# VH-VL binders against q0aze0: the designs that were tried, part 473

Target 1, 268 residues: q0aze0
Amino acid sequence: MKIILVNNRFKENTEKKAQEIAGQLSALNVEVIIDNGLDEPYAGTVDFIMVLGGDGTMLRAARRYGQRAIPVLGVNMGTVGFLSNIEINELAEYLPLILREEYSLEARMMLEVAVFQQQSLLTRVFCLNELLLRSNSPRMLSFALEISGQKLEPYRGDGLIVSTTTGSTAYSLSAGGPIADPQLDAFIVTPVASHIINKRPLVVSPEREISLHLLEEREAIIGIDGQIKMDFGAENRVLIKRAPHPLLMVNLKAKPFFTSIDRSLQRQ
Below, E stands for the ipSAE of ESMFold2; O stands for the ipSAE of OpenDDE; V2 stands for 0.75 times the mean of E and O plus 0.25 times the DockQ between their complexes.

## First folded at step 22 (VH-VL)

Design RB7 (framework fv_inotuzumab; at its last look DockQ between E and O 0.79; V2 from the best seeds 0.80)
Fold by ESMFold2, look of step 22:
Structure RB7 (fold): chain C 268 residues (1-268), chain A 123 residues (1-123), chain B 112 residues (1-112)
Amino acid sequence: as target 1 above (268 residues)
Amino acid sequence: EVQLVQSGAEVKKPGASVKVSCKASGYTFDDYAIHWVRQAPGQGLEWIGGINTYTGDTYYRRKFQGRVTMTADTSTSTVYMELSSLRSEDTAVYYCARDESYFDYLSGTLDYWGQGTLVTVSS
Amino acid sequence: DVQVTQSPSSLSASVGDRVTITCRSSQSLVYSEGSTYLSWYLHKPGKAPQLLIYDVSRRLSGVPDRFSGSGSGTDFTLTISSLQPEDFATYYCLQATHFPITFGQGTKVEIK
């Protein structure tokens, strides 16, 4: 059995813990690859991915490995998160179940994002939470949104978020988008500081294709999961679809999604 | 308008502690980590550590481990750095600087800086 | 710790000159998906440092386009295409790919 341990590059204690866990697994004849993001993604066959950290660390794991249909377990190391399933102090308890594959999987939709210059594909990336189109200057953007070839009235504002339901509690929420049940497959399209007052967030079928481009020359940035940045200008277009494979999240114990958001948001 | 405003200059004796504040305004406090960087007289910039204001996680350069404590008060949008067991070589200007965070992720890009706080340690 | 070394340590130049500063890292600064956390700062005595360039080549909003960054892997360059009076300062590169974050030793750009 071969496991990837994904950890955070800046938190020294996650590296120390990853080495300790790798030692414990090696003692059980489990081959371990540590992925702190400094090497190329492991290209060989892998049976399981264990994420040691918070939601940001899970996002990197999802982008690197999410299309490979490998079970991914979030292990919380003391931070609050929506994507962690067990705590680090519970790992020894659950490890036998992991090794015997005695767990369920929850599928989480991912985005496939393709960025073009004119008609030429520049890059294709995958995304668990959201794509953010934002202004890179004090000036507002003017941009076009198309949904399956249907051109909406132009947008003006600071930008736009195209989110999965998993990403509904991240940037999309801050911009006024709805909280969505992560068991649903959908796009959530949330304007950022729209100058056009009647632009509401949209919830869109995952079967649609979403396209964005600027209507005038401005400096903009495409952000992916808050971690990857690409310059975006009038010569560019981005297309967004549902990714071919969802992230397969391991469920070893119940995580009460609705209770976890209730304290701050649903009381209103 | 993004601002980081630090507390005023301090003069300390060896063995004492100093606590420098960094008050943030003009942005969402929890969206940015705060790093601390110092410059001793005649020296370059030296990273001390940082705090992720969203997660509460702290990151200290090993040289300072055990002498530095960073905390954040979200109700006042203020980060504090306390350096204990002061030595004369700790005399420096101390800066806070912000770094966009996304959950536990940090880029390490220091886009806005405080004005600096001179800490002088002398017998 | 990853060492970043700037070259030159100092230089003298006139207004209008093209200035090039290099930053060399002891290890590759390439991170996941090609992200490279190399940034450049301008620092004048008595003032706070100012971010100029991040992610190797991305200019911070409001920074003049005479500043540009380039490079990959271990070798990076800051270029000032036409030096202005306000550009006389000490310049630092910073790597944040590896823990701990480390600065270059600085390059002082002085008026000839």
Scores: ipSAE 0.802, ipTM 0.901, lowest interface PAE 0.9, mean pLDDT 90
Fold by OpenDDE, look of step 22:
Structure RB7 (fold): chain C 268 residues (1-268), chain A 123 residues (1-123), chain B 112 residues (1-112)
Amino acid sequence: as target 1 above (268 residues)
Amino acid sequence: EVQLVQSGAEVKKPGASVKVSCKASGYTFDDYAIHWVRQAPGQGLEWIGGINTYTGDTYYRRKFQGRVTMTADTSTSTVYMELSSLRSEDTAVYYCARDESYFDYLSGTLDYWGQGTLVTVSS
Amino acid sequence: DVQVTQSPSSLSASVGDRVTITCRSSQSLVYSEGSTYLSWYLHKPGKAPQLLIYDVSRRLSGVPDRFSGSGSGTDFTLTISSLQPEDFATYYCLQATHFPITFGQGTKVEIK
């Protein structure tokens, strides 16, 4: 068995714990690779990914490895989030199950975000939570939204969020989007401070494609999961669709989503 | 408008403690982390540590561990840095600075800074 | 700790001059998905430091276009295409890819 441990570069405790866990797993004849983001993602085959940290760390792991159909376990080492399944102090208890591959999986839809310069692809990223288009200045943006070729009225505002149902409890929520059942596959399109007061979020079928482009020469920023930033201008277009593969989240411990909402949101 | 307003200058004796405040306004407090950076006379900028206002996690440089404590009060949108066992070498201007945060993620890019707080340690 | 070394430590220049400051790290500053957490700051005495460039080459909104950043891996450059009177200051690079965050020692740009 080969396991990747993903930790947070700013959290020394996660690195130390990763090393500790690696030692323990090695003693059990498990090969371990530690990924703190400083190296390229491990390209070889692995059986299991363990994320040590919070939801942000999970998002990074998802972007790096989510396409590979590898079970990903969130191990919380901070505040309670939506993406961790067990606590670090519970790992010892569940380790035998992990090694025996006795766990259930929950598929979470990811976004495929493609950014173009004219007709040329600049970058393609898979992400678990959301894409954010926002102004790089205090001025409002004017941008066009197309859904499966249907052109909506131009948006004017600070920006727009396209989120998965998983991401519904992240930026989208702060912008007034609905909380969505993570077992549901859908896009949530949430305006950010639209000049139209009653501009409502859209719940869109995962079978559709979403296209965004600016209607003015102002510069904007594309944000992905709050961790990746890209300049976005009038010559750029972003295309969002459902990723071809979902993230396979490991369920070792029962953690009902709706029961956990209040607890997880208390710190917000 | 984003603003970080720090508390006033402090004069302390060696061995004492100092607690500097940084009040944030103009943005959602817990969407950003706050770092502390100091500059001693004739020296460059030195990172002390940071606090994630959302998670409550603190990140201290090793040389300050055991002496520095950072806290955040969400009700007042204020971050505090307390430095104990002060030494003459701790004489510096201390800055708080904002950093983007997303859950447990920090960018380490300091986009807004406080005006600075002079802390003088002298016998 | 990752060492960040700026060059030069100081320089004298005139208004209108092209100024180049380099920052070298002891380790690669490339992080996940190719992100590189290298930023540049301007600092004047008695004032708060000011962010100029982040993520190697992204100019902060409001920062004049005469400021530009470039580089990759371990070598980075801040360029002021045409030095203005208000640009005389000390400049710092900062890396945040590796814990702990570390600054360069600074480059003082003085009037010739």
Scores: ipSAE 0.798, ipTM 0.915, lowest interface PAE 0.7, mean pLDDT 94
ESMFold2 (binder alone), look of step 22: mean pLDDT 92; pTM 0.946

Design RB8 (framework fv_inotuzumab; at its last look DockQ between E and O 0.71; V2 from the best seeds 0.79)
Fold by OpenDDE, look of step 22:
Structure RB8 (fold): chain C 268 residues (1-268), chain A 123 residues (1-123), chain B 112 residues (1-112)
Amino acid sequence: as target 1 above (268 residues)
Amino acid sequence: EVQLVQSGAEVKKPGASVKVSCKASGYTFDDYAIHWVRQAPGQGLEWIGGINTYTGDTYYRRKFQGRVTMTADTSTSTVYMELSSLRSEDTAVYYCARDESYFDYLSGTFDYWGQGTLVTVSS
Amino acid sequence: DVQVTQSPSSLSASVGDRVTITCRSSQSLVYSEGSTYLSWYLHKPGKAPQLLIYDVSRRQSGVPDRFSGSGSGTDFTLTISSLQPEDFATYYCLQATHFPITFGQGTKVEIK
């Protein structure tokens, strides 16, 4: 068995714990690779991914490995979040189950984000939470939204979020988007400070494609999961699709979404 | 408008503690982390640590571990840095700075800064 | 700790001059998905530092276009295409790819 441990570069405790866990796993003849994001993603075959940290760390792991159909376990290390399944102090208890592959999987839809310069592909990224288009200035943006070739009225505002249902409890929520059941596959299109007060979020079928481009010569920024930034101008287009592969999240412990959501939101 | 307003200058004796405040306004408080950076006389900028206002996680440079405590009060949108066991070498202007955060992720880019707080440690 | 070394430590220049400051890190600053957490700051005495460039080459909002950043891996540069009177200050690079966050030692740009 080969396991990747993903940790947070700024959380020394996660690094220390990763080393400790690596030692324990090695003693059990499990090969371990530690990924703190400073190196390229491990390209070899792995059987399991453990994410040590919070939701941000999980998002990074998802972007790096999610397309590979590898079970991913979120191990919370003292942070508030929606994407961890067990606590670090519970790992010892569940480790035998992990090694025996006695767990269930929950598929979470990811986004495929493609950014173009005219007709040329600049980058393609998979992400678990959301794509954000925002102004790089205090001025509002004017941009065009198309859904499966259907042109909507131009948007004017600070920006737009296209999120997964997983991402519905992230930035989309702060922007007034709905809370979505993570078991659903859907796009959530949430305006950010729209000029039109009554502009409502859209829930869109994952079978559709979403495209965005600016209608003016202004500088904007594309944000992905709050961690990746990219300049976005009038010559750029972004195309958003459902990723071909979902993230396979490991369920070792029952964590009812709707029961826990109130607790998590109350802390905000 | 984003603003970080720090508390006033402090004069302390060696061995004492100082607590500097940084009040944030003009943005959603818990969407950003706050870091502390100092500059001693004739020296460059030195990172002390940071606090994630959303998660409550703190990140301290090892040099300051055991002496520094950062806290956040969401009700007042204020971050505090307490430095104990003060030494003459701790004499510096201390700055708070805003950093974009996303859950447990920090960008490490300080886009807004406080005006600075002079802390003088002298016998 | 990752060492960040700026060059030069100081320089004298005139208004209108092209100024280039370099920053070298002891380790690569490339992080996940190719992100590089290198930023540049301007600092004047008695004032708060000001962010100029982030992510190597991204200009902060409100920063004049005469400021630009470039580089990759371990070598980075800040360029002022035409120095203005208000640009005389000390400049710092900062890396946040590695814990702990570290600054360069600074480059003082003085009037010739």
Scores: ipSAE 0.830, ipTM 0.923, lowest interface PAE 0.6, mean pLDDT 94
Fold by ESMFold2, look of step 22:
Structure RB8 (fold): chain C 268 residues (1-268), chain A 123 residues (1-123), chain B 112 residues (1-112)
Amino acid sequence: as target 1 above (268 residues)
Amino acid sequence: EVQLVQSGAEVKKPGASVKVSCKASGYTFDDYAIHWVRQAPGQGLEWIGGINTYTGDTYYRRKFQGRVTMTADTSTSTVYMELSSLRSEDTAVYYCARDESYFDYLSGTFDYWGQGTLVTVSS
Amino acid sequence: DVQVTQSPSSLSASVGDRVTITCRSSQSLVYSEGSTYLSWYLHKPGKAPQLLIYDVSRRQSGVPDRFSGSGSGTDFTLTISSLQPEDFATYYCLQATHFPITFGQGTKVEIK
């Protein structure tokens, strides 16, 4: 059995814990690859991914491995987030179930994001929470949104968020979007500080294709899961679709999503 | 307007402790980590550590581990850095700086800084 | 710890000069998905440091466009295309790809 441990290398004690867990697994004849983000993703076959960290660490794991349809377990190393299933101090208790593959899976929709210059594909990335289009200057943006070829009236403002339901509690919420049940598949399209009256958030079928481009030359940025940034200008267009594979999240312990919403609302 | 306002200058004897505050305003406190950086006379900038205000996680450079404690008070939007067992080489200007965060992720970019707090350790 | 070394340590220049400062890392600063956490700061005596450039080449909002950054991997450059009187200061690069966060030793830009 081969497992990838994804860790948050910025925090020194997380790295130490990852090495400790890797040693324990190796003693059980489990092959272990540690992914601290400095090397290319492991290209070979793996059976399981264990994320040691919070929601931000899970987002990186999802971007790297989510399209490989491998079970992914979130192990919280601190304050419990939305994407962790168990705490680090519970890992020993659940390890036998992991090794015997005695767990259920919850599918979470991901976005496929393709950025073009003219007609040429520049890059394709996947994300779990959201794409953010935002201004990178003091000036607001003017931009066009198309949904399955249907052109909406132009937007003006600070930007736009295209989120999954999983991402509905992140940037989309701060911008006025709805909280969505993460078991639903949908796009949530939330304007950021719109200067156009009546630009409300939209909930859109996951079968739709969403396209964005600027209507004026401005310095803009495409942000992915709050962690990846790409320059975006008038020569670019971005296309957003449902990714071919959902993230397969391991469920070992019941997670009380709806009761945890109050904590998130109080912080914002 | 984004502001980080630090507590005033301190004079301490070797072996004492100092606690410097950094009060944030003009932005959502939990969206940014706070780091501490110091500059001793005639020296460059030195990173001490940081605290993720969303998760409460702390990150200390190894040479300070055991002597430094960082805490955050969300109700007052204030971060504190306490440095104990002070030595003469701890004489420096101490700055707080904010770093955009997204859950446990930190960018490591220090976009706004406090005005600095001079800590003098003199026997 | 990842060592970040600036070159030169000091230089003298006149208003209007093009100034180039190099930052060299002992390890690659490339992280997941190509993210490179290298930033540049300006620091004057008695004042707080000021962010100029982040992510290697991205200018902080409000920073004049005479400041630019470039580079990849281990070698990075800050360029001031036409030095102004307010630009005489000490400049620092910072890497945050590796724990712990480390600064370069600084480059003092003085008036000739």
Scores: ipSAE 0.810, ipTM 0.907, lowest interface PAE 0.9, mean pLDDT 91
ESMFold2 (binder alone), look of step 22: mean pLDDT 92; pTM 0.948

Design RB9 (framework fv_inotuzumab; at its last look DockQ between E and O 0.84; V2 from the best seeds 0.80)
Fold by ESMFold2, look of step 22:
Structure RB9 (fold): chain C 268 residues (1-268), chain A 123 residues (1-123), chain B 112 residues (1-112)
Amino acid sequence: as target 1 above (268 residues)
Amino acid sequence: EVQLVQSGAEVKKPGASVKVSCKASGYTFDDYAIHWVRQAPGQGLEWIGGINTYTGDTYYRRKFQGRVTMTADTSTSTVYMELSSLRSEDTAVYYCARDESYFDYLTGTFDYWGQGTLVTVSS
Amino acid sequence: DVQVTQSPSSLSASVGDRVTITCRSSQSLVYSEGSTYLSWYLHKPGKAPQLLIYDVSRRLSGVPDRFSGSGSGTDFTLTISSLQPEDFATYYCLQATHFPITFGQGTKVEIK
């Protein structure tokens, strides 16, 4: 059995803990690859992914490995998060179940994001939470949104968020979008500081294609999961679709989503 | 407008502690981590550590581990850095600086800085 | 710890000169998906440092066009295309790809 351990580059103890876990697993004849983000993604066959960290660490794992349809377990190391399933102190208890594959899986929709320069594909990336289009200057943006070829009235403001339901509790929430049940598949399209007062968040079928382009020459940035940045200008267009494969989240113990919302709302 | 306003200068004796505050305004406090950087007389900038205001996680440079504590109070939008067991080489101007965060993810990019707090350690 | 070394340690220049400062890292600063957390700061005595360039080459909003950054991997450059009177200061690079965050030793740009 081969497992990837994904950790956080800033938490001093994370590398040591990952090496301890790797040692314990090696004693059980489990091959372990540690991914701290500094090397290329492991290219070989992998049976399981274990994320040691918070939601930001999970997002990196999802972008690197989510399209491989490999089970991914979030292990909380004392951080606030929506994507962890067990605590680090519980890992030893659950390890036998992991090795015997005695767990269920919850599918989480991902986005496929393709950025074009004048009809030529520039890059393709995947994300778990959201794409953010935002201004990279003091000036607001004027941009077009198309949904399955249907052109909406132009947008004007600071930007736009295209989120999964998993991402509904991230940037989309701060911009006024709804909290969505992560078991639903949908796009949530949330304007950021719109100057057009009749532009409200939209909830859109996952079978739709969403397209964005600027209507004026402006400097903008496309942000992916709050971690990847790409320049975006009048020569660019972005196409957003449901990714071919969802992220497969491991469920070893129940995590009551709806009561957890209350805790997150109180913190904010 | 984004502002980081630090507490005033301090004079301390070796072995004492100092607690410097950094009050944030003009932005959503939990969207940015706060880092602390110091500059001793005639020397360059030195990173001390930081605190993720969303998660509460702290990150300390190893040489300060055990002597530094960083805390955040969201109700007042204020971060504190406490440095204990002060030595003469701790004499420096201490700056707070913000770093955009996304959950536990930080970039280490310091776009706004406090005005600085002089801490003098002398016998 | 990853060391970041600036060159030169100091230089003298006139208003209008093109100034180039280099920053060399002891390890690659490339992180996941190509993100490279290398930034440049300007620091004048008695004032807080000011961010100029982040992510190697991305200029902070409001920073004049004469400032540019370039480089990849371990080698990075800050360029001031036409030095202005307000640009005489000490410049620092910073890497945040690796823990702990480290600054270069600084480059003092003085009036010739």
Scores: ipSAE 0.717, ipTM 0.880, lowest interface PAE 1.6, mean pLDDT 90
Fold by OpenDDE, look of step 22:
Structure RB9 (fold): chain C 268 residues (1-268), chain A 123 residues (1-123), chain B 112 residues (1-112)
Amino acid sequence: as target 1 above (268 residues)
Amino acid sequence: EVQLVQSGAEVKKPGASVKVSCKASGYTFDDYAIHWVRQAPGQGLEWIGGINTYTGDTYYRRKFQGRVTMTADTSTSTVYMELSSLRSEDTAVYYCARDESYFDYLTGTFDYWGQGTLVTVSS
Amino acid sequence: DVQVTQSPSSLSASVGDRVTITCRSSQSLVYSEGSTYLSWYLHKPGKAPQLLIYDVSRRLSGVPDRFSGSGSGTDFTLTISSLQPEDFATYYCLQATHFPITFGQGTKVEIK
């Protein structure tokens, strides 16, 4: 068995814990690779991914490995989040189950984000939470939204979020988007400070494609999961689709979404 | 308008503790982390640590571990840095700075700064 | 710790001059998905530092276009295309790819 441990570069405790866990796993003849994001993603075959940290760390792991259809377990290390399944102090208890592959999987839809310069592909990224288009200045953006070839009225505002249902409890929520059941596959299109006060978020079928481009010569930024930033101008276009593969999240412990959501939201 | 307003200058004896405050306004408090940076006389900028106001996680430079404590009060949108066992070498202007945060992710890019707080440690 | 070394430590220049400051890190500053957490700050005595450039080449809103950043991996450059009177200050690069966050030692730009 080969396991990747994903940790947070800023959290020394996660690094230390990763080393400890690696030692324990090695003693059990499990090969371990530690990924703190400073190196390229491991290209070889792995059987399991453990994410040590919070939701941000999980998002990074998802972007790096989600397309490989590898089970991903979120191990919380003292942070509030929606994407962790067990606590670090519970790992020892569940480790035998992990090694025996006695767990269930929950598929979470990811986004495929393609950014173009005219007709040329600049980058393609898979992400678990959202794509954000935002202004790089205090001025509002004017941009065009198309859904499966249907042109909507131009948007004017600070930006736009296209999120998964997983991402519905992230930045989309702060922007006024709905909370979505993670078991659903859908796009959530949430305006950010729209000039139109009554502009409502859209819930869109994952079978559709979403495209965005600016209608003016202004500088904008594409943000992905709050971690990747890219300049976005009038000559650029972004195309968003459902990723061909979902993230396979490991369920070792029951974590009722709707029961926990109230507690999590109350802390905000 | 985004503002970080720090508490006033402090004069302390060696061995004492100092607690500097940084009050944030003009933005959603828990959407950003706050870091602390100091500059001693004739020296450059030195990162001390940071706090994620959303998660409560703290990140301390090892040099300061055991002596520094950062806390956040969401009700007042204020971050505090307490430095104990003060030494003459701790004499510096201390700055708080804002950093974009996303859950447990920090960028380490400081887009807004407090005005600075002079902490003088002398016998 | 990752060391960040600026060059030069100080320089004298006149208004209108092109100024170039270099920052070299002891390790690559490339992070996941190619992100590079290198930023540049301007600092004047008695004032708070100000962010000029982040993510190597992104200029903060409100920062004059005479400031530009470039580089990759371990070598980075801040360029002031035409130095203005208000630009005389100490400049710092900062890396945040590696823990702990570290600053360069600073480059003082003085009037000739």
Scores: ipSAE 0.853, ipTM 0.927, lowest interface PAE 0.6, mean pLDDT 94
ESMFold2 (binder alone), look of step 22: mean pLDDT 92; pTM 0.945

